# VH-VL binders against NAD kinase (nadK), part 37

Target 1, 268 residues: NAD kinase (nadK), of Syntrophomonas wolfei subsp. wolfei (q0aze0)
Amino acid sequence: MKIILVNNRFKENTEKKAQEIAGQLSALNVEVIIDNGLDEPYAGTVDFIMVLGGDGTMLRAARRYGQRAIPVLGVNMGTVGFLSNIEINELAEYLPLILREEYSLEARMMLEVAVFQQQSLLTRVFCLNELLLRSNSPRMLSFALEISGQKLEPYRGDGLIVSTTTGSTAYSLSAGGPIADPQLDAFIVTPVASHIINKRPLVVSPEREISLHLLEEREAIIGIDGQIKMDFGAENRVLIKRAPHPLLMVNLKAKPFFTSIDRSLQRQ

## First folded at step 1 (VH-VL)

Design x10 (framework fv_ixekizumab)
Fold by ESMFold2-Fast, scan of step 1:
Structure x10 (fold): chain C 268 residues (1-268), chain A 122 residues (1-122), chain B 112 residues (1-112)
Amino acid sequence: as target 1 above (268 residues)
Amino acid sequence: QVQLVQSGAEVKKPGSSVKVSCKASGGTFSSYAIHWVRQAPGQGLEWMGVIIPIFGTADYNQRFKGRVTITADESTSTAYMELSSLRSEDTAVYYCARGKYGDYEPYYFDYWGQGTLVTVSS
Amino acid sequence: DIVMTQTPLSLSVTPGQPASISCRSSQSLLHSEGKTYLHWYLQKPGQSPQLLIYEVSNRFSGVPDRFSGSGSGTDFTLKISRVEAEDVGVYYCMQSIQLPYTFGQGTKLEIK
């Protein structure tokens, strides 16, 4: 059995805890690869991925490994989060179930984001929450949105978010998007400070392709899961579609999504 | 217009520390990592470490671990490399360079600073 | 650490003639998604290094088409079809598949 431990090297004690867990797993004849996020993703085959950290660490793990159809378990290191399943102090209790493969899996859709300069592919990235297009200056953007070949009226505003249902409670929520059941597959398209009063969030089929480009030369960026930022200009185009594989999240312990989000909204 | 502008040359005593700055323009801090590379006189290039300003995270070549610290100040778009316990063999030109971060990105250095000569002499 | 080895360490070329520089890595630089993280830099006398070619064969902006890169796995070549005076400097290959990033020892190109 081979397990990848994904950790945040820069968070206090996570590197030490990752080494401790790796030693325990090695003693049980489990091969361990540690991924602290700075090197390339591990290229070999693995049986399980354990993410030690908060939501940010899980988002990174999803981008790096989410397309490989490998079970991914989020282990919270004391930070409040929604993508972890168990706490670090519970790991010893659940480890025998992990090793016996006694758990269920939840499939979470992901985005495939392809960025072009004219006809040339610059990069292709997968993400769990969202792509954000936004102005990087006080100037409002003017941009074109195309859904499966259908050209919408031009958008004018500070930007646009294209989100998964998992991402509905992240940046899309802050921009006025709907809360979506993470078990549903859909794109949520949420305008950011749109100048056009009647531009509403759209909920569209995950089988659709979404294309974005600027109609005027502006200073803009695209952001992926709030972690990767790229410059975006009038010569660029982004194509967004459903990623080939969902992230397979390990469920060892029930987490009440709707009651948790309800409490969070009351505390705004 | 992308530029990385570094601080001026320094002369230091053995055992002291030096802090070199790298001021970035052209949107660098919002979308790139800043790497530090040194070159001793007449020798090749040696990678020292990296910082990703948007995350505030840094990592280092093990050869310099414990002596090098890389930081970033987003308000001034300036990255810093501090090297402590200086030795004569640390005499080198220190460069900052930008590179993309994240999965599937090309991991090359597209633009470099002009270099900062640090001389360590008794 | 991945070791990068360049040959030759120096070469002297008559203007208009071709030049070829080799770079060998101690491990494959091919990533599982098909990208090969091998890049070439040129350092002209008294200047900072500048990017010449990235990911084996892609010419960086403003780089003349007389420069080309090729290779796969562990064996790579930089070619200049006809050397010009402005091409004088030290050429470095670099791998960026794993930390620490490592450079070849450099190849000094001089005009005869």
Scores: ipSAE 0.000, ipTM 0.429, lowest interface PAE 13.1, mean pLDDT 85

Design x11 (framework fv_ixekizumab)
Fold by ESMFold2-Fast, scan of step 1:
Structure x11 (fold): chain C 268 residues (1-268), chain A 122 residues (1-122), chain B 112 residues (1-112)
Amino acid sequence: as target 1 above (268 residues)
Amino acid sequence: QVQLVQSGAEVKKPGSSVKVSCKASGGTFSSYAIHWVRQAPGQGLEWMGVIIPIFGTADYNQRFKGRVTITADESTSTAYMELSSLRSEDTAVYYCARSYSGYDTPEYFQHWGQGTLVTVSS
Amino acid sequence: DIVMTQTPLSLSVTPGQPASISCRSSQSLLHSEGKTYLHWYLQKPGQSPQLLIYEVSNRFSGVPDRFSGSGSGTDFTLKISRVEAEDVGVYYCMQSIQLPYTFGQGTKLEIK
């Protein structure tokens, strides 16, 4: 068995814990690859991915490995989040179940984001939560949104979020988007501080293709899962569609999504 | 235009605590990370910690041995940095700074507050 | 912690002449995503630091084009093509690839 341990080297205690867990797994004849996020993703075949950290670490793991159809387990290191399934102090209890492959899998849709300059593809990336288009200056943006070839009236404001249902509790929520059951497959399109009074969030089929481009020369950025940032100008266009494969999330114990989100909103 | 406005100068006794505020105006507060950086007289810049309001999480420089706590109140767009068990060497100008909010790695400091001088003396 | 080392610690430049400041990190600042998390700040006398250059070579909004950044891996350079009186202050490099974020010790630029 070969397992990737994804950790956040930006936090000292997660690196120490990753080394401890790697030693424990090696003693059980499990081959371990440690991915701290700084090097290229491991290119070989693996059986399981264990993510040590909060939601941010899980988002990085999903972007790096989510299209490979490998089970991914989130192990919480004490941060608040929605993407972890067990706590670090529970890992020893659940490790035998992991090694015997005694768990269920939950499929979570992902976005495929393609960025063009004129007609040339600049980059293609995958993400679990969202793409954020936003102004990088005090000036509001003017931009065009197309959904499956249908051109909507121009948008004016600070930007737009295109989110998965998993991402409904992230940036989309902060911009006034709905809370969505992560078991549903849909795109959520949420305006960011629209200057037009009745621009509302849209919930659309995940089979739709969404495209965005600027209508005026402005400094803007595209943010992906809050971790990748790209400059976006009037010469650029972005195309968003459902990724070919969902992220396969490991369930070792029931997670109470609705009570968790309800509690989280009361804290804020 | 994004502006960060900090609370006024403070004079504190050794062993006490200080709590400095940083109020953001312009832009969306929760879409950004707020960092705290200090500068002792005649010295360079030292990063103390960060809060990511949308994620509800804070991270700290371990050099402060659990003495620093950073919090945020989204309703007032205000971040706070509390430093306890003050020593004379904590005398410094304390800055808040704003970066694009990432879930994992906040990036560069686009905007800075005006600074708050904290003097620790008896 | 990643250690950031600047050279020189101070320099005096005749107005209109170029200036160059070096920054070296104790480990690579290149992320697998292709970004290099090295940034430059200027602190003018009595003022807060201000962002000049982010991610090695990108000028922040409003920064004059006489400022440029370059470098890769562990070695980085900030250049001012024609120094002006308003450029006086302390320049700092910073890495943000790993917590804690760390700064160089600063380079003081003075006009002759």
Scores: ipSAE 0.035, ipTM 0.601, lowest interface PAE 6.2, mean pLDDT 86
Fold by OpenDDE, second read of step 3:
Structure x11 (fold): chain C 268 residues (1-268), chain A 122 residues (1-122), chain B 112 residues (1-112)
Amino acid sequence: as target 1 above (268 residues)
Amino acid sequence: QVQLVQSGAEVKKPGSSVKVSCKASGGTFSSYAIHWVRQAPGQGLEWMGVIIPIFGTADYNQRFKGRVTITADESTSTAYMELSSLRSEDTAVYYCARSYSGYDTPEYFQHWGQGTLVTVSS
Amino acid sequence: DIVMTQTPLSLSVTPGQPASISCRSSQSLLHSEGKTYLHWYLQKPGQSPQLLIYEVSNRFSGVPDRFSGSGSGTDFTLKISRVEAEDVGVYYCMQSIQLPYTFGQGTKLEIK
């Protein structure tokens, strides 16, 4: 068995824990690769990905490895979030199940985000939570939203979020978006401080394509999962699709999403 | 070991098309981007285009004005580059190269094919 | 397109002596999140290009430590502390901050 340990290089405790766990796994004849984000993603085949940390680390792991059909386990290390399945102190208990591959998987839809300039691709990325378009100034943005070729009325506001259902409890929620069942595949399009009267969040089929571009010569920012930032101008456009592959999240411990949603949200 | 193996040398007439293949082995084909770079005799390197197999879409250097078509077959881990309306100036060694794909991943050519010489002559 | 300019275009070095190659880009290669998309390749005679340095200063796997890269923004340098016979070839810098990727003209390194 080969396992990738993903930790947060900026969190010393996760680094130390990764080394410790790596040692333990090695003692069990498990090959371990530690990914703290400093190096390129491991290119070889692996059987399991263990994410040590919080939601942020999981999001990074998803971007790096989500396009590969690899089980991903979130191991929480004292943070509040929605993407971890077990606690670090529970790892020893569940380790035998992991090694025997006795766990269930939950498929979570990811976004495929492509940013273009004059018909040329600038970048493509997969992400688990959301894409954010926002103004880089105190002024409102004017931008166009197109869904499957249907042009909506121009948006005016601070920005727009296109989120997965997984991301519905992230920034989209803070912007007034609905909480979505994580077992549902859908886009959630949430305006950010829209100045358009009666502008409401949209729930969009994952089979559709979403396009965004600015309608004015103004600088904006593209944000991915709250971790990646990219300048976005009038010459750019972004295309959003459902990623070809979902993230395969490991479910070792059942978590009642709806019964605990209020508590989780209050902690954020 | 990661290897990119390209098809053999080609001799073509002006106006014709050439299709070069690049078979990848030793890794997950769908996790990477395949680029095409050419080098005319005694000249530098010129990027032609890229394909991300998992997306099924390709992007091109606009300098080729639509003459380039890049495709990929995930089932065989093979990428293809077709260049149409060949000219004598298209005589070059054509390389495929592999990079990671994605905004949060390094974008550089880790591995290169051995090159394919395409000669365009009357 | 981003223009990459290398200097010199050729250099002859005595074995054991250092070498330095400059690469300048027409615009900054620094991404907003802090990564700089400048890379160095070596094409030995009769071979395919091979990656030497990625993201300004990171040596690729198997690359000797006599190779080093530095720079920021639009100005970059590749250095070889002690040139060896096996270092003969053409060196290229490349930017990958946006498509199309573009290369420098190449710098031909020869041994005296």
Scores: ipSAE 0.010, ipTM 0.487, lowest interface PAE 7.9, mean pLDDT 90

Design x12 (framework fv_ixekizumab)
Fold by ESMFold2-Fast, scan of step 1:
Structure x12 (fold): chain C 268 residues (1-268), chain A 124 residues (1-124), chain B 112 residues (1-112)
Amino acid sequence: as target 1 above (268 residues)
Amino acid sequence: QVQLVQSGAEVKKPGSSVKVSCKASGGTFSSYAIHWVRQAPGQGLEWMGVIIPIFGTADYNQRFKGRVTITADESTSTAYMELSSLRSEDTAVYYCARDQYYGSGTYKYGMDVWGQGTLVTVSS
Amino acid sequence: DIVMTQTPLSLSVTPGQPASISCRSSQSLLHSEGKTYLHWYLQKPGQSPQLLIYEVSNRFSGVPDRFSGSGSGTDFTLKISRVEAEDVGVYYCMQSIQLPYTFGQGTKLEIK
């Protein structure tokens, strides 16, 4: 068996723990590849991906490896998150199930984001939570939204979020979007500080294509999962579709999504 | 593993059109781009254009002056390249090729899987 | 359009000896993400092109380690440490940093 351990090198505790776990797995004749985010994604074939850290580390793993249809397990190492399934102190208990491939998988939709400069493709990326279009200055944006070729009236405001259901509890929530069951497949389109009072969040079919472009030259950025930032100008266009493959998340024990989000909202 | 299989050789008259197909098998058709590259007898490689099937977006080499059209049908995992107003200098082997790094799940913008080629001969 | 220039256009090598092919681009192939979009292809007689090296120095799956790529900016080199009979064909460099993608004119490798 070959496993990728994904961790955050900038968190000293997670790097140390990744080395310890790699040693334990190697002692069990498991080949281990450590991905701390600084190098290119591992190019070879892999049987399993173990993510050590918080939700941010899982988002990076999903972006790098999510389209390979490889099981991905989130292992929590600190604060409560929504994308982990077990705690680090439970890993030894569940390791035999992992090695015997005795677990279920939960499919989480991903976004495929293509950014163009006029007609030329600049980049194509995948993400688990959302694409954010936002102003990079105090000036509001004026921008166009199309859904499956249907042109909506122009938006004016600070930006727009196009989110998966998994992303409904991330930036979309902060911008007033609904909380969605992550087992549902849907796009959630949430305006950011819209100056048009009737612009509301939309929940749309994941089979739809969404496009965005600026109607005025402004300083704007595209953000992907809160981790990648790209300049976005009036000559740019972004296309968003459902990614070809969902992220396959490992389920070793029951996940209390609704009770977890309920507790989180009460603490705010 | 992805394989690209192209349609058979064609002999065409000047002024006619040719449509070459490229059928993908294995893997997910919509997860990559399909490029078209031609090679005239004894000459080098010339890039013609590309399509991203999932978006239906195509880009072309302007040297063809609007004569080339690239399309894709996701339901049959097939890409097409149609070249109109054929001239004798369009005689070439036409290749389709996939733009994806095999085994990594990230795009490298390098063509890694190529079709077997389709010879198009334009003569009067 | 970016112009890709290869040197030499033809090369004859005794089996077991090294070979070196140069490629020069009319502008830098370095992207802001830190990647350099230069690739090397081999077309064996009667066959489709095949990818050898992507992003300057990365060997594609199944490519023998006697093939290596190097370079930066506008100057790139493909080296074969010990040429074998199977290496006969035309080698092309290609840039994919901007449309249209452009190829070098090709270098024909022959065995003496």
Scores: ipSAE 0.005, ipTM 0.383, lowest interface PAE 14.8, mean pLDDT 84

Design x13 (from x1 with heavy chain D99G S100D Y101S Y102S D103G S104Y S105Y G106R Y107P Y108D P109A Y112I; framework fv_ixekizumab)
Fold by ESMFold2-Fast, scan of step 1:
Structure x13 (fold): chain C 268 residues (1-268), chain A 123 residues (1-123), chain B 112 residues (1-112)
Amino acid sequence: as target 1 above (268 residues)
Amino acid sequence: QVQLVQSGAEVKKPGSSVKVSCKASGGTFSSYAIHWVRQAPGQGLEWMGVIIPIFGTADYNQRFKGRVTITADESTSTAYMELSSLRSEDTAVYYCARGDSSGYYRPDAFDIWGQGTLVTVSS
Amino acid sequence: DIVMTQTPLSLSVTPGQPASISCRSSQSLLHSEGKTYLHWYLQKPGQSPQLLIYEVSNRFSGVPDRFSGSGSGTDFTLKISRVEAEDVGVYYCMQSIQLPYTFGQGTKLEIK
């Protein structure tokens, strides 16, 4: 058995805990690869991925490894999030179940994002939450949105979010998008500060292909999961599809999504 | 026209280090992965590693572990490959080549190659 | 590591005659997304390698139509329908489905 331990070395005690867990797993004849975020993703085959940290660490793990169809477990180190399933102090209790593969899997759709300059592919990335197109200056954007070959009326505003259902509680929520059951597969298309009063979020089939390009030269960026930032100009085009594989999230204990989001909203 | 231009030939002593540069024109550098491939005299091609400048990530062939470092400077559109603890068997032509740039290493063909840099390791 | 094996290692052809080069991989190069990541390069004497065929059968820009690629899974073939003098060099197959990327050992094509 081979496991990847994904951690963020800049968080308190995560590197130390990763080494401790690696020692425990090695004693059980499990091969361990540590990914602390500073190096390249491990390129070999693995059986399981354990993410030690918060939602941000899980998003990085999903981008790096999500398309390999390998079980991924989120282990919280202190801050409660939406993407972790167990707490670090519970790991010893659940480790035998992990090694015996006695858990359920929840599939979470991902986005495939391809950015072009004219006909040339510049980059292709996968993400769990969303693609954000936004102005990088005080000026609003003017941009074209096409859904499965259907050209919509031009958009004017600060930007647009194309989100998975998992991402419905991230940037899309802040921009006025709906809360979606993450077990559903759909794209959520949410305008950011649109100047057109009647522009509403759209919920569309995950089989649809979405494309975006600027109609005027502006300072704009494409953001991926709030972690990757790329310049986006009028010469660029972005194409968004459902990724070939969902992220396979490990479920070891019940974590009620709706009560968790309800608690979060009451704080606002 | 997109091109990769490499630094000139180097002659190094055993135990020293060499740093080869690869300068990209146009949008190639920041948007694509830069791979390094070497070829010893009369031998085939050997993949050494890759950097994805937009994400700041690098990966290496395990046989060079601890000796090779690939870096990028986006301000000059230049990638670097540094090989340390040089041995006579490191004498080779070193090439940079363009591949895909993604947050997950997408399989891609090398469509543009640098002209190559001859590194000779002799005492 | 995926091992790439080419046959033959050298080939001498009279101009205008066909040539065929085989490449075998130790594992399937078919990705779950439906693409097969097998590519062919030509290195002419004293020059950098140049891309000929990408993803098994797609001819790269400017490559003459006498070059064709075929195959699936682990077995691949590069064919030249009629060899010209400018085709002299070493041909390499490469897999890019898995790091480290690996090349075949090369096939040297010579004119008789």
Scores: ipSAE 0.005, ipTM 0.389, lowest interface PAE 13.6, mean pLDDT 84

Design x14 (framework fv_ixekizumab)
Fold by ESMFold2-Fast, scan of step 1:
Structure x14 (fold): chain C 268 residues (1-268), chain A 124 residues (1-124), chain B 112 residues (1-112)
Amino acid sequence: as target 1 above (268 residues)
Amino acid sequence: QVQLVQSGAEVKKPGSSVKVSCKASGGTFSSYAIHWVRQAPGQGLEWMGVIIPIFGTADYNQRFKGRVTITADESTSTAYMELSSLRSEDTAVYYCARETGYSSGPHYYYMDVWGQGTLVTVSS
Amino acid sequence: DIVMTQTPLSLSVTPGQPASISCRSSQSLLHSEGKTYLHWYLQKPGQSPQLLIYEVSNRFSGVPDRFSGSGSGTDFTLKISRVEAEDVGVYYCMQSIQLPYTFGQGTKLEIK
């Protein structure tokens, strides 16, 4: 068995903890590859991915490995989050189940984001939570939204979020989007500070293709999962589709989504 | 630990150009933004521009637009800042700094890792 | 451009006493997403700037809990509860809500 341990080297003690866990796994005849996010993703064949950290580390792991159809387990290391399944102090208890492949998998849809300059592809990335288009100045944006070739009335405001259901509790929630059951596959399209009274969040089929471009020259950026930033101008277009493969998340124990989010909202 | 190492000090004549390098080691180069910030002797910090290597996109402070060019070579994990038509007021320490998104939780723009600085002196 | 104004420009503090630095922006730094793009940096003599606090109130890794940030909109404060010798340097606030990123003029902290 070959396992990738994904950790965040910039967090205190996570690198040391990853090395300790790698040693324990190696003693059980498990080959371990450590990915601390600083180098290229591991290119070889692997059986399982264990993410040691919070939601941010899981988002990075999903971007790097989510399209490979490999089981991914989130192990929380002290920060409460939505994407981890077990706590670090529970790992020893669940490790025999992991090694015997005695767990269930939950599929989480991902976005495929392609950015164009005119008709030339500039970049293509995958993400688990969302794409954010936002103004990079106090002036509002004027932009076009197309859903499967259907041109909507122009949007005017600070921006737009195109989210997965997993991302419904991230930036989309902050912008007034709905809380979505992560077991559903859908795009959630949430306006950011729209200046048009009737612009509502949209929930659309994950089979739809979403296109965005600016109608006026403005300073704008697009953000991916809150981790990747790129400039976006009137000569650019972004195309958003359902990614070819979902992220396969490992379930070793039930995580109560609705009670968790309800408690989180009360703490805000 | 990610480290940014800059090229050495330069002395240039007015009207010439200077190209400062910033080599990243121990980290992912392509998807992080690399910023350039300068500091004249005894003065504060002034932002010059940024590049995100995988996107091929650079943005500049309008004060320097037309004189500054920021580029990146992903194969060597090195970013460059070239400033042309040098004037005496361009005498400063030039810093590169990395903006990171590979952290726990959604993050936007702040520079967390800085190079050691490169002193550029413009004099006759 | 967003103008960042710091007060005071210099501050002398007896060791163990508190220090407070204010930063004002010419425009709100609150983004519609709910994030406020105001950060604090420290530049020790002869060194590169180092990040202390990001997004108003979050301490960067390794930064002592003596440092705290607060504020909203256009008015922000950095506080040091008990100043120590290693805190000497120039403190800068920075906004990153829009290009160009801009810094305050800096506050020099000295020990009496």
Scores: ipSAE 0.000, ipTM 0.396, lowest interface PAE 14.6, mean pLDDT 83

Design x15 (from x1 with heavy chain D99T S100P Y102D D103Y S104V Y107S P109R; framework fv_ixekizumab)
Fold by ESMFold2-Fast, scan of step 1:
Parts: sequence; structure tokens; C-alpha cells
Structure x15 (fold): chain C 268 residues (1-268), chain A 123 residues (1-123), chain B 112 residues (1-112)
Amino acid sequence: as target 1 above (268 residues)
Amino acid sequence: QVQLVQSGAEVKKPGSSVKVSCKASGGTFSSYAIHWVRQAPGQGLEWMGVIIPIFGTADYNQRFKGRVTITADESTSTAYMELSSLRSEDTAVYYCARTPYDYVSGSYRFDYWGQGTLVTVSS
Amino acid sequence: DIVMTQTPLSLSVTPGQPASISCRSSQSLLHSEGKTYLHWYLQKPGQSPQLLIYEVSNRFSGVPDRFSGSGSGTDFTLKISRVEAEDVGVYYCMQSIQLPYTFGQGTKLEIK
């Protein structure tokens, strides 16, 4: 068995724990690759991905490896989140089940994001939560949204979020988007600080293609899962569609999504 | 190394506005939220509001709603707090402080603070 | 709003002796997912507040091991096992489970 351990390079404790866990797994005849985000993703064949950290670390793992149809387990290192399944202090208990492949998988849709300059592809990335288009200055944006070739009336505001259902509890929620069952496949299109109050969040079929471009010259950025940031100008266009493969998330113990989100909303 | 560096002291007249800046260095600016906390002379700490820079979303203590605006400029890694319709009781040291955050769950602790900006409101 | 109440409001301690500060919240600070959002800060004379303890009992980077936090639910304690001259200042507890974030009134620690 070959496992990738993904950890957060910006948290010192997780790097040390990853190395300790790698040693334990190696003693059980498991080959381990450590991915702390510094290098390109491991290109070889692997059987399992173990993510040590919070939701941010899981988002990075999903971008790097989510399209390979490999089981991914979130192991929480002390931050409560929605994307982890077990706590680090539970790992020893569940490790035998991991090695015997005694777990279920939950498929989570991902976005494929392609950014163009004129007609040239600049970059293509995958993400689990969302793409955020936002103003990089106090000035609001004016931009065009097309859904499968259907041109909507222009948007005016600070930006737009195109989210997966998994991302419905992230930035889309803060912008007034609906909470979605992550078992469903859908795009959630949520305006950010829209000047026009009758622009509502849209819930769109995952078979649709969404495109965005600026209608006038402005300072703007594209944010991917809140971790990748790219300049976006009037010469740019972004195309968003459902990624070819979902992220396969490992379930070792029941994690009640609806009670978790209910508590989170009550807290704020 | 993480540092939050604030703008210098200000003396303002009642009814005017003040805008205090907080420039962050060290770490990724988009990886944390910036809060504003004030302290009147000889008094305790009072939370004013927060900005999440990558999202551009701000939230405020109801006590200051309508008078406070918090903004951020990611290109300069600087957050701003503007307080309008100043009164003598707004005389205070104004602090910025950061919280590291993930999108869904955060630490919600003020791990680093700015040096403070004294705002004096007098005729 | 969650109300944070500190006792005592002032404390004078002989160097080398222990000190204890209490903080009580009007509501439980335990998040349903298991974390308790109670933090302690120290403001030394003429300085900005600095983080001492986060999430009840975790020492922040560089904080001496003579500082410890404990408690659960609505009742929390900050202890200094042996007070040193550099510990003089005002100690604040804070809750961050609910907006607005709220602080205790502060406890002034002085050396005898």
C-alpha cells in the first residue's frame, strides 16, 4: 500500500506529526509520500491520501489529487471543520480499518476552472469549494455572467462566487448563499455585495457551463478555495464547469452534516 | 515574523471622521481576518468589528453600526477602520489584531496586535 | 451579548507567590464540535495586549510555562505559579464563540 500524507507547511506541529505518522505507517509495510505543499504533486500511483490538518489542508489536497479517484481521509489536528472525518487522537483506533479498506466513500463534486486571456488558456485548476471573483479596490465591478450560452443582465457589485455544494458553507454562506446538502451536485452562484438587491443566488445544474468576464476595466482578482489568487482584468475570461471526477471522501465514522451546520449558525 | 503596524496618533474635532490604518507583514494576508478593538483611557477593551480581506466582508458591533467602516487593500496588505461623527467619548487607543482562519472553521484568537493608534477628540 | 465577569478586579502579589484570576461567562463557551473559545490576554503598562492562553489551556508561542489556564463551560481560571516582576499588567479574558466578541473588565496585577 502507498499513502500520501498531506500536511500544512505553515503549521509547524503538523509537519512533525506527519513525519511521526509516516514512520509508524512504514513500520506496517506502508510506503509513504509526504506532501507539505512545497513541491509539485506526487505523480506516481497511490492507494490512499491522508490529510493531516484542517479544512484548508483538505482543500489543497483536493486541488492536487482530487481528480485521480483516490480515497481521501481528513484527519483533524485540532481545528473543528466540515471536511475532516476523524480526530488525530482517533487515528490509531481507525488505522486497521484503513489498511483493510473497511470504510465507505462519499463523492463530492469539484469545479474545473479555466482562465483565458483573449483566446489563450492561461491556467486550468480544480477546486472543492469555490471560485470567487472580487474587486481588488473600493470600486464595484461590472461583469457579465453567461450560463450555457444564456447571457444574463449585467451584474454590479463587489463580485460573484461560483460554489460547489461542499462550498455552500464557506464563502458562499457569508455572501448570503443557501446551505446545500453536499450529497447533491449543483453550482451555487452567489453575488457578493450586489448593488442590485433583486440579484438572488442561483442554484444551477452541474451540467451547465458558467463564464464570467468584466464589462469595464477594473482591478479584480479570481480566488480559488481562498488559497490561490490571480489577477483578473477586462482581457480575461473564466470558464467554470463540473470537474471530470468527484473527490472521494472517506467515511470511517458518521459525521452529521445538518446538526454540525445548525450549531455553527447558532454560534454566530 | 508577523507584524501589524498602525498609522500615527490623530487629534480630531467633534463631528469629524478618522481613518486608521493597519499594515500587515509576515504571513499571507489572505490567511487571516483583521479585527479592530478600542480602549478608552483607563478603561477596558471593546470589540468594534472585523474584515475578512479575501472576501471583502466586514461585520460590526451594533454599538458602532452606521458610524464605523472597515476595509482592506490586499495589494498593500493594509486594513482600515474609519469612524465618523466623532464624539469626545470616542477618545481612545484603537488597535488592530489578527485571527488566523480557515474558511469554515477558525481559531478566533487574536494572535498578534498592532501597536495602537491614539485618537483624541476635542474641540 | 455574552457578558464576561472577572474576579478579582485587582490583585497584589509578593514575587515568587502564585496568583489566580477567575473569569465567568453568561453562557457556555463550548462549541458543539468540542472547542471552547475562551482566551487570555495580558496588557503590560504602555503596551498592546498580547495573547497568553488560547482555547482555555493552550499557551501561545513564547509564553512561560508558569502560566496555565483551566476551566470548562462558563467558569475559567488563569494561574501564575510564581509571579515575577514582568507579569505586572492587566489581564483580560475574551470569548470568541459569538459576535460581538466580548472581554472581561480586566484584572490589574501589581507586585507588593
Scores: ipSAE 0.000, ipTM 0.396, lowest interface PAE 15.1, mean pLDDT 84

